VH-VL binders against q9vpl3. Designs and how they scored, part 139

Target 1, 224 residues: q9vpl3
Amino acid sequence: RGKINIQRPKAPHYERARVVAVTQPKYPELPKAKSCFKTRAERTQQQQENPYNEIIAREVRNWLDHSRLVAFFHLSSITADDIFRVRVQLHKQNLHLKSYGSKIIEQAVKNTRYEAIVPLFHSNHCIVFSPDPEKTAALLRIVRRVPQMVLLGGIVEETMLSRNQLVAYAQMPGLHAVQAQLVQTLSQAPGHLIQQLQAHQNSFVQVLDVHAKNQMNEETPKST
Key: E = the ipSAE of ESMFold2; O = the ipSAE of OpenDDE; V2 = 0.75 times the mean of E and O plus 0.25 times the DockQ between their complexes.

## First folded at step 6 (VH-VL)

Design t17 (framework fv_imvotamab_arm2; at its last look DockQ between E and O 0.15; V2 from the best seeds 0.00; counts 0 for: pae E 5.2 > 2, placed apart)
Fold by ESMFold2, look of step 6:
Structure t17 (fold): chain C 224 residues (1-224), chain A 120 residues (1-120), chain B 112 residues (1-112)
Amino acid sequence: as target 1 above (224 residues)
Amino acid sequence: EVQLVQSGAEVKKPGESLKISCKGSGYSFTSYWIGWVRQMPGKGLEWMGLIYPGDSYTRYSPSFQGQVTISADKSITTAYLQWSSLKASDTAMYYCARLDYGDYEPFDYWGQGTLVTVSS
Amino acid sequence: DIVMTQTPLSSPVTLGQPASISCRSSQSLVHSDGNTYLSWLQQRPGQPPRLLIYKISNRFSGVPDRFSGSGAGTDFTLKISRVEAEDVGVYYCMQATQFPYTFGGGTKVEIK
């Protein structure tokens, strides 16, 4: 391990289904709240679901369940050699850089409290997993030198944190018990924080409703 | 260092059962998939199936569904490929290989292979 | 099942000269996520396969830069810019876009 590798076998008739989806007019569908009853289109889609995606979703679920630190990044244009260099640096600290498609992430977090993270993966991204939450400071130090990786937030001890909360967590010294208590106090309303986050830092700050402090922009205040 | 160490060569007769092993070390065994690949003598490679040792979930190639059983014992970091009744056509080299779906590098490490010979 | 066809079957080359191996799939290997899951494996004599190239053109860790991959859709190529003695063996293309995973028939590279 230490390398991020994802394989997705193509679903049968995938290219035909993609063409049909882009050319077919969209009609109103039943609300998602009525999951007990499926339309003909929903039944067909479920029968055509790619087993490869389900297999990868199991891997993602395992990483989420066994990682006490998870960090989400937007990934700007970066060369394969540069991202490989970063991955090697992170691996030395027991930090595992991964990338998964949004549909796979959605399958992995279905019916869990982590459903809120799905919108983060509709664009280019990467995730860092670790069993060691004390490695948060090392993570941020390494990524500081990688402007193509933009921290969006994370999960520490199964509690969702904004960018600013994660940075604050990384600065705290002392015992794991003290750091765990800080995570809980910082997360007074963590449930839908990620769902309210967007690509621009302004929109991201605007939707975070915990504490009046500047959240994810503390390192670089907005200049005049 | 990541290693996959397979059990030794086997010589069997048709109708006998067999279970060959693939022991992983140097990595988190439950965090990676193990795939099985067959190579018949003088032939190319054939994918047989996958297992996720973390929860023992398996997926088989349709050609091998019902022909073999793939399993794992995470307490000893070992995956298995098993036949209940061998056929002469099962004579081949069998490899295990690790998969990392979180990176786009499938089959990054391979076992040394287990030669299975089935002769009447 | 996606059929993978490799050419040539055998590629004898002089040490230090280039080699080129082609792989054609029976259908497009482009996945819905926009990636093409085509890999190249090397199997040295008496050894298991090892990964060289993934997603058409990305070199695996520890693979020399004399190996390069290219292609799109259904047609792919592995190039060795300067063949060395350690490059002797059989090379396979593999697709992981759809189950079952399938391999090409192999191309034997040998030194004259």
Scores: ipSAE 0.225, ipTM 0.618, lowest interface PAE 5.2, mean pLDDT 76
Fold by ESMFold2-Fast, scan of step 6:
Structure t17 (fold): chain C 224 residues (1-224), chain A 120 residues (1-120), chain B 112 residues (1-112)
Amino acid sequence: as target 1 above (224 residues)
Amino acid sequence: EVQLVQSGAEVKKPGESLKISCKGSGYSFTSYWIGWVRQMPGKGLEWMGLIYPGDSYTRYSPSFQGQVTISADKSITTAYLQWSSLKASDTAMYYCARLDYGDYEPFDYWGQGTLVTVSS
Amino acid sequence: DIVMTQTPLSSPVTLGQPASISCRSSQSLVHSDGNTYLSWLQQRPGQPPRLLIYKISNRFSGVPDRFSGSGAGTDFTLKISRVEAEDVGVYYCMQATQFPYTFGGGTKVEIK
């Protein structure tokens, strides 16, 4: 029987509860039965730096400092086996797929030139690092086969690029110096790039919201 | 292929100094943590500490703080564990292991172990 | 320090029969990044430890599918569906959520 071998859906089929579950926050923890106004001690404790996060944050800083190519992705639900296969394909091209929690990334880049990337990591995400920016084309070819990974933008030769600018960079003719020079002329001030990256993120969120609403509105068929 | 290769067995007397090694190959040595684990004869595994070769940051388990020194030489992709003065209680098998938080597979590769025997 | 308690201390099993090992932590192993850094290691006689399972239930490359992990929070289980002769050894659970990293006491799997 297929029901024993069908792992999804675990929740009731096409019911309102499933739509709510799909749209719920990544961390839907129940709020504690406490005042919204915390005591001074609780507030101070909450703001204290987490020492365990600093160990992982050190790793993130090293990748950022030693990579000439950094690509940022939204990551939808994907099995461990599938992500492992993607990681193996990327590794063959000297591309290193890493995943870190948003708080870790924030701690790693706070007060650095990379601080501007923090807004990209408030949803499910992963990052690909490489010392070789010539591998951008290989990266895009591999990721094209992985619909769960959606490119948001990246950093090439210390220059922040939007998704479209990375695609353009990948299509450039083969001399490294020529490609690097063109990246400088294509790139905008950091504020403009952040706006573009944020717009892409907002568009993706809007697409998810429309999808959720369409699932809820089973009785609103389109008419002529 | 990823490999961690450790130095050979050592037989020492109490009070002597010792430095054992763990050589990494097949990966970016400076991008991964190296940890050290002790296994006393007939006993389980104990975590000693770790080093990040990229910036030489070290952190020790409280039980091993001040007892050993962990270091690394990134030019030869080698991590070290050393004692200034060995004790008979240091007799154990010592393992090195690789750790990465971003790859989802912490402690994925281990060295073959270095047996240290300290006897009078 | 997080204390890791394993049961049983030894598990004699008949070839082809299942084996189950339990691991309980003194504190939740959920890291602030949302991940649970609980791993299972196998140590065959005279050999170094080998990673079997990471992040509760993910099987490491090259590990046979007869090994599976499960659990959440503070209670975790390693199962071997059909024990083979090569599975003889000591099995350890390990946490890397909080420093210092700590190991369970070990469970010795033996063929009877």
Scores: ipSAE 0.166, ipTM 0.593, lowest interface PAE 5.0, mean pLDDT 78
Fold by OpenDDE, look of step 6:
Structure t17 (fold): chain C 224 residues (1-224), chain A 120 residues (1-120), chain B 112 residues (1-112)
Amino acid sequence: as target 1 above (224 residues)
Amino acid sequence: EVQLVQSGAEVKKPGESLKISCKGSGYSFTSYWIGWVRQMPGKGLEWMGLIYPGDSYTRYSPSFQGQVTISADKSITTAYLQWSSLKASDTAMYYCARLDYGDYEPFDYWGQGTLVTVSS
Amino acid sequence: DIVMTQTPLSSPVTLGQPASISCRSSQSLVHSDGNTYLSWLQQRPGQPPRLLIYKISNRFSGVPDRFSGSGAGTDFTLKISRVEAEDVGVYYCMQATQFPYTFGGGTKVEIK
């Protein structure tokens, strides 16, 4: 009776191998580390009208009212650690990343000028707030490195902007820079005018001087 | 840097009124909640209540409802905790702390504490 | 009110060894928004409390990686992988899922 080599078990017969392969319990892959943000489905099922939501809604409203820049993002499979990293980067630029439930947002903006943003919150989302609209370029630069954050749109100086409009806005020179350029251009205009006026005068004086010199040369008697 | 700076230690007699302060700096004061926490000598932490400085909305623990008043002055970025009539049992360390619901970080920053001693 | 029960009351630990603190809530801490607002605080002697962990397992800014939080529903654990001298103090779990917010009784971590 041949010693069953326990160290190198002979591969089972093909038919047995097939049966074993089919009967192997498929263990569900361990759920990937639950992202800090629950899936939309999980959030929607659990969100009941709670007095607690009113408290949070108050906070959301305050951020909306005091922010000159608001950006809305969809979150795709982002981990808590990734969110933390992004938050830190944004915070360094005075950009505040917040996440709220969709029902909370709905409650917060109900009967307000912000009600139009509700449709943006049908998925996992986050909001970035800033008191400085000039930080739009910085925001987009940071988020560009985070593929899990997808820009949906935003509010800049009380104006709702699409994704494309927000990107375009970020590419524009800041208002102060434009104003400075304008002031510079305006300040140079009088100088240029004076220069042009003076150039004509100087040219005229030069012509007169040449004429005077020529007259003096003609009046010099040829001393025979 | 986010900082909460509380007023100095207080020594009072029973029946006296007291108002202690918590000044916030380094952040938008009106955008975050301020909570008050009591710690009696050698004991644990007790939540007293919270205020939203943006509109002065307040919530109290049932245990502290009517016993203290929480208020805020947003112009000077300061929150207050006050007693109309102190009791010996009010002797404790009192902490203010910031709450951020947007980041889901309740009590993320704390003041250094104010020791209140009430003795006859 | 939600009652938070911490065990043990005292945890003497040798330097470099791990520590574990348990916190149980009298009811589920899962909020209607789907989050679990359980936090861990550290209070060193003579200092104010400091936030360590929020939402069960998220480390607050500046908190060393030797601190970790875990749990779900009503059972939560704070772990310190390697206790250092600076880790001496009282640790509190806190729930912010429901008003009034409530704290555990605290666990004193001491060096043997």
Scores: ipSAE 0.340, ipTM 0.685, lowest interface PAE 1.4, mean pLDDT 85
ESMFold2 (binder alone), look of step 6: mean pLDDT 92; pTM 0.942

Design t18 (framework fv_imvotamab_arm2)
Fold by ESMFold2-Fast, scan of step 6:
Structure t18 (fold): chain C 224 residues (1-224), chain A 120 residues (1-120), chain B 112 residues (1-112)
Amino acid sequence: as target 1 above (224 residues)
Amino acid sequence: EVQLVQSGAEVKKPGESLKISCKGSGYSFTSYWIGWVRQMPGKGLEWMGMIYPGDSYTRYSPSFQGQVTISADKSITTAYLQWSSLKASDTAMYYCARLDYGDYEPFDYWGQGTLVTVSS
Amino acid sequence: DIVMTQTPLSSPVTLGQPASISCRSSQSLVHSDGNTYLSWLQQRPGQPPRLLIYKISNRFSGVPDRFSGSGAGTDFTLKISRVEAEDVGVYYCMQATQFPYTFGGGTKVEIK
């Protein structure tokens, strides 16, 4: 039924059950994770004028401006259940997996210091955001078990890093000062970073294809 | 089956150059770090440095920076440790070992070791 | 650099008896993510080292359950509940919390 009847006398277990159901905190359900891949129809509709594009672009800008860790990934075909599992694991570590269309990313970063990243999003992609850069190691550990997600690079403390530099940053657990200095010494001029990120894209995809293939072989029983 | 196979024992004179190898098999070579560890005769283990073969990124222990060069050739799944000029104090057993930074199972698989003897 | 100190230097033990090895670090091994990257390695005579334990207490694949690790912060222990002949060798603790990675001096387990 619909509305709660406020005027009725309090009934024992039924009234209690209804009051509890109505007054319990309403947490937004985590939406089922969606692949960064979109159908042709979904892409076509997004490329055409959508009244929500500017609102979503604002959301992307907010994530970029307020996240101390941003990681960019190429995303291969993945099931809704698999990516949902990944999102849940990431969320426990205060890591937020987002998927946005290329046109929306372009609108979000246009006329900002991040405009140079647009070419990374011409293929299927997703982005992980976090306010906590110390979670970089946790991020890479989780994503390592997801061969469909290939790290392209990222931004740590507003400094653009290549895949290799981000891996090095994650590998250096310990004092904040050492990690901050590592970020600064590993960073490169923006003009060279995007070229390096794109140059590593195919090699990394090939590496992960080989890794996934070897991982399947390694999953066979090793009993003598 | 993951396996790291190192090159054979070397006997060299001081001042000579040397390059020893560590060949990986049974896993995605470019997806894991390869570290090098020195063990001098009768002594403990010392981490020298490591390389990520996927892009040849290297990290050295300060004690070994400038003393050795670590490299890798992903086309033949092989990592290398090299000296431009050997010293008698470089006499030691050298191990390569695989490192998975993601799960922090450092040095989960090891090579059999390469004995390097430097004598006049 | 983090200095790793092991005691005892050698541990002669009778077959079937327990053995205990201590490892102390010069500073905390707790990473900012809350994990402690402390591992134990075994080196049998004439063989390469073998990973036994990682992150204080997690046994690596194929490692018998007679091996256990414990500890926190700067003080760690490796225990062998019932020493077998194949357990003879040198045991090393190591830390991967901070570069450079460093090892303890080693503890030699010997049969009496």
Scores: ipSAE 0.000, ipTM 0.414, lowest interface PAE 17.7, mean pLDDT 76

Design t19 (framework fv_imvotamab_arm2)
Fold by ESMFold2-Fast, scan of step 6:
Order: C-alpha cells, then sequence, then structure tokens
Structure t19 (fold): chain C 224 residues (1-224), chain A 120 residues (1-120), chain B 112 residues (1-112)
C-alpha cells in the first residue's frame, strides 16, 4: 500500500529522445599534430606529484584545525641540534615547531580562509602551533634567544595578525588577570562598586581599542 | 618525551587472526603518521604502509596491499596492524615508527618492536 | 619502485678508524619541492632502528658529530670518522621521495 497511487506524468518521450540524440556517445579522434601525448604525459606526471603533496598537506590542515595559536617565522640557517633544542623548549610550553615546503603549504591552504599566508613562505620558513593562545608570551620569550627565527605574523583564534599585532597580543592581560581585577573591585564598598567595575571594563576596552587602531593603522597604506 | 610502545610478542598458528598495537605518547598523536615496518629474521627492513590518525587515511606498499589492515583509535592514541589469516611467512619483527614531514624525515621515533611467530 | 643499493655488505673496522658506507638509488631522489628525502638509519643488535641522518646530511638530535652524510642525486655516503664500540650494528639508507618508501639492503659494521 503506497500513500501515492497516482504518479505525476514523466517528461515527454520526445524530449527524452532529443536529449539522448544530443548526448549520443561519440569517440572523437585526437589529431596527431597537436602533440596530445606530450600534454597527457605532463598531466600524468602532475597528477602523480599532486597526490603526494596532498598526502603531506594533511599534516598542515590538521595543525591549523586544532591550533588556536599559529605563528609564522622566517628561518635562517640553523643546525639540527640547535633547532631540536628550540623544539624541546617550545614543547614544554605546548608549542609545536614545524617546517613544511612552500608547495605543501600552498596546497594545504588553497581555497581556505588562510590562503593569504602563502606569500610568507616563498623563502625558508617555519611555523609554531599551539592549542593555547595564552602561550604567545612564552613563545616570544623563547624565540627572542633564537636569532635565526624572525617573527612574520600569525593567527590567533582564527584571526590573522601582523608581527606588531601578535607582539601586542602577547602583552595584553589575560582573561584571568581581568577577572582578578573585577573580583578585587567587587570586594569594595557598594557606593564605588559600579564605577570601579566600569573603570576596569573601560580600561580593558581601551586596550582592545588601541590594539584595533594599531591594526587599522598597520593595514592602511601610507604611500598612496 | 616522545614514545611509541608496542604490544608483546605473539605466537600463532597459520590461519589465525592477529591484531598488534602501537601506543603513542608525549606528542600530538593525530598530527603525525604511524608507519609499519617488517623485518624478517636475519633480513632487512620493508615498508608496509602508514596511517594518518587525524582522519584515518591509510596507504599501503603494493607488496602488502590486501595482506594486512592498518587502523588507529585516536581516543586511546593507539595504531594497529591486523591480519585476518596468518601465514608462516608472516613470522617477523614488526616495528611501528612515527612519520612527520613538518620537523624531520619519516621514521624519527620507533617502537621497540613486536615479534610475531607463526608456526604449526 | 626505487631500488636502493648499499655497499659494502659488511665493513669490519678497527676501533678509532673511519668507516664509509655507500648508497645508490636507481633514480634521482630529488623531489619536486627541491628536497632530497634520503635518510640513514642505525640498528644495533637486538634494538629497533634509530634515525641518524635525514635529508642527506642533517644529523638527527642526539647523534654524535662523528656521523656525517653527503651526496646528491643518486649517490650518497654515510661516514663515521672514528668508529666506537657502540657503533656496531647494521646501517640502512632509505628514500621517501617516492611511494613506496624503500630501504637499502643494509651494511653491517663490526669491530675486527
Amino acid sequence: as target 1 above (224 residues)
Amino acid sequence: EVQLVQSGAEVKKPGESLKISCKGSGYSFTSYWIGWVRQMPGKGLEWMGFIYPGDSYTRYSPSFQGQVTISADKSITTAYLQWSSLKASDTAMYYCARLDYGDYEPFDYWGQGTLVTVSS
Amino acid sequence: DIVMTQTPLSSPVTLGQPASISCRSSQSLVHSDGNTYLSWLQQRPGQPPRLLIYKISNRFSGVPDRFSGSGAGTDFTLKISRVEAEDVGVYYCMQATQFPYTFGGGTKVEIK
């Protein structure tokens, strides 16, 4: 027992016959003179290289998907022992240093919101990932002792930041510090409570406003 | 400290199934590949395949395609190598090893190995 | 598949003397990204393999300075400048430029 016993009329048989005639299979001959075998060989080679790069690109996408802090660095010549010591120091702070080829990064971020980072990787580079954005200050403290690593910028909470913006973020009071200030204020006499709370809130907002203004000023072209 | 710890030695008869494990610790398990390498007694190393635990993508060496299954459970940071039906020729030491193109070449850290003996 | 050929099969050396191992690939190991994915592994008796050198010449962390790698294209060399007792074992070259990843047949370094 079907619920619908009356079927809607299908498309006219004439229309169907016309479509079949138009789409009837044809086996087009490729002219020898067009060197199609060379193009096909190049296409086959590109296809073989693309899957390999795409396989490695899974690492980059996974790090981007699971990191709330991503910092980009230019990397000058450094020994394997020295870079490993840096990795160990960073790892203690839940900071993970990675180096990928530029084509791998391009493949990983192509057609994503992070595509704008590709120009940062046309020379030697490395990236530091962390699930914890509060570690930005620790990152900059550690890297300060590594002259081979030059900060270019980063991503915090999915927002792209310039070098200066990331440095400013590292200097901002954490949420815990702001909450501590509010708790301190709430312990005061009731007559001043609202004013003190608004003052602390306005101070935090002003810090964010200054940061936002600095970002706007950095993004505005000066030279026309 | 990065560590890969493998399950203990196994003694099996031909035709039996087996699943051996490799537990990762001290790193982001889903961010690294886990590969499996076979070493038959007195012989060299053979690449079997690998898995990316982040999305369970697997790739096998042609010589091992269809002979084994590689899997991973990211909730317990463990990778697996499995046989549906063992053969005497599967007798070997099996190593798991971590692969990462982001900091070092493939096989930067290795498990201690699992000896699998298949005999009647 | 890329075939990796190592010579010699066995290298008996006197303590403190140098040892040299050669690895030849059946085709170039230069990847399209410009890197050469050639590494060297050490396996001591009864132990798992250990990464010594990656991308031809870069020593992995904790690997002593007496180990060095060199080469390009299809010809690669691992050198131990002064062999110590702890260096006894089998050494393998490996390529990760193409799938499947392949290993050399191994070179046994032993003290005479």
Scores: ipSAE 0.384, ipTM 0.686, lowest interface PAE 2.7, mean pLDDT 78

Design t2 (framework fv_imvotamab_arm2)
Fold by ESMFold2-Fast, scan of step 6:
Structure t2 (fold): chain C 224 residues (1-224), chain A 120 residues (1-120), chain B 112 residues (1-112)
Amino acid sequence: as target 1 above (224 residues)
Amino acid sequence: EVQLVQSGAEVKKPGESLKISCKGSGYSFDSYWIGWVRQMPGKGLEWMGIIYPGDSYTRYSPSFQGQVTISADKSITTAYLQWSSLKASDTAMYYCARLDYGDYEPFDYWGQGTLVTVSS
Amino acid sequence: DIVMTQTPLSSPVTLGQPASISCRSSQSLVHSDGNTYLSWLQQRPGQPPRLLIYKISNRFSGVPDRFSGSGAGTDFTLKISRVEAEDVGVYYCMQATQFPYTFGGGTKVEIK
């Protein structure tokens, strides 16, 4: 019956960190597990019946339906003041920066042609919407000064575009550029689009790293 | 600038119908939710319901389901709150407020309020 | 429904002194998207409510630096570092994590 110092015997945890408690073993007794836990069917029905996710999903669908330009970004750590300043700059160009959880985006695009974008939102992310696709150049110019925002790809006139295709569109906007990108997109399988967008994200991060290290511009011919 | 402008004060008798309005300006009306909030004299705030003007989808607080109708006309950027038959207990200040889940700032702008007085 | 409990009901404060308002929810306000939709509103006498703070700790544009929010899960605090005459009014916490959206009962801040 010894006396012990009053200390916290467990590492402190926060409510937001409970998602990392996936290693906790299930109770070994089947009768107790059955009486204490909802069945898979009941859990699925609860998720399916979440009305709050549906109301936010309606907002996402409306932005997708009424925006002729949608750009997807990975978002690294950024202060509230900095993101607010970026949002104000974007708003002046009729560009609307939004952030939604991955579950909300999945519910919004499920059973639509845009379902393939869901994997892009597994980490911190944001989306920029605009009714004006000619604002793509302005968008990229603003984001160039925000290293925390990394372009992954987007949608122009309901057509999914890779990062490089969006950059090309920004340089030569107009009907002929859109038509050229459309034929390229139509030649790609949906599974390849996600891989292409992830590859371009890595390439863009490398470009930022080179610039951050004050690298010299190279005019070397193709190295292969 | 973003503004929500509500209709003027109303004085009604029990059993009468009423429709009050909330007009949005300075933003994309179809892209933001409009919520309605009741404040009874000397009391706190009560959530009534919301509408998404883009598709006219509505959600009501259980306390107000069947008591009021929320609607919107996006052609004139106006949301509405309507009673088919007013009761003395409907006497209150009614506010509309804008909500956007993706913009980090829920209920960022509010109307000036519409005072509804129901008395015999 | 999520019940929001505010304390104190009334906070008489000497001008220039700090004020603190507590808000407790009957269940966690962490949404499945990872966000906590807890906001603080100010209602000055005869005025509509005004957004002060959203998502626990983010100040809305035009809100003075003397206002700050903190908290997590079910326990939240609004602090005014140095109360000014214009801060007189009723303060409400609000949750938008779950339907129906619910408000705290309000805390009246007044100068003594």
Scores: ipSAE 0.368, ipTM 0.713, lowest interface PAE 3.3, mean pLDDT 78

Design t20 (framework fv_imvotamab_arm2)
Fold by ESMFold2-Fast, scan of step 6:
Structure t20 (fold): chain C 224 residues (1-224), chain A 120 residues (1-120), chain B 112 residues (1-112)
Amino acid sequence: as target 1 above (224 residues)
Amino acid sequence: EVQLVQSGAEVKKPGESLKISCKGSGYSFTSYWIGWVRQMPGKGLEWMGIIYPGDSYTKYSPSFQGQVTISADKSITTAYLQWSSLKASDTAMYYCARLDYGDYEPFDYWGQGTLVTVSS
Amino acid sequence: DIVMTQTPLSSPVTLGQPASISCRSSQSLVHSDGNTYLSWLQQRPGQPPRLLIYKISNRFSGVPDRFSGSGAGTDFTLKISRVEAEDVGVYYCMQATQFPYTFGGGTKVEIK
């Protein structure tokens, strides 16, 4: 074995050269042309609607157009297997659980009477559709056992209802005419109803945001 | 139980017309897309096109545009794939598959396949 | 069209050993809705394709937990932790983020 100090030449020259190289500026000034990244063409391209979203938006419009019952839910974290089981159970009652991104929902309902629902979908969500409004009671019974799904409100016979109004509708036994009259009586202006539903959603989101921020602050080490 | 059941095998001559079927059951047929997939002998899978039975909207892969017609009859919950004039190169296994973006598992169910043989 | 490239073309595996299949897309598979519509399909000899994994990593109902998916953007992997005799077949990745939908070329898993 040779000696380490003999095999490794020592040169003060190397240390000085290395220090000079490390202090050299690494970020050259960008040309003026590159400081203006957005042209009219690039701006137009960024604002262009994605045509592939239209295939998904067709599903949303079809469900809205052919469903006499639509229920909106906040959806907490749930496993693929668990959501599949819930979907199968709902399907047996002719209730169809669907999840779509907020941009897809916005594209589907833009310029329609349903446009007011868009603000409901700021956080994780899902929607249950059915052609049969008499299944509202069955829907609420099933989701009662699914804590990850929190009812926000819905649409019955094209009328927007809050959570409490939808629950009241579900509790009405008897004649279709009586239930239809209740829907008319409970109906509110779309703006007012959406404000109430969005407030519930925003309050939930705000609580989660505050909790997350407080947890981060609490977990941050104070010794520096 | 969700099922897609396809029509039986076909043996045809070049130039003949053909229409094969895919019958859906156990779900809301008009609420799901049906896609058609070709698998040539010993080769991989190719999307041909899709249809939304609820409004009969169709979209074709560029390589199949004008070569086949996809249609559906919602009264009997059946989708179709049709050729006006078959070619030997159409010899393949054809599958239908259910597509849905709103469910958590798109492309979840497939038909058993229809073997189409085109030879002189 | 989005091109899907799978490697390897074939994977001879000793029974009980792991298998790994890679899939790369020519473009990002992240949809504007935030989802990545990348699925894995299994085709056993003489049978139709069967969904194994959807949205990168979610197992379809009835699929054994020895199958797992991972990845993001343009690079995706399917792993079988311990290959069983019933796992023989061709595996395909596919994307549904953009139309036309496209498949990878397939990977044949065989027992050696």
Scores: ipSAE 0.340, ipTM 0.702, lowest interface PAE 3.4, mean pLDDT 79

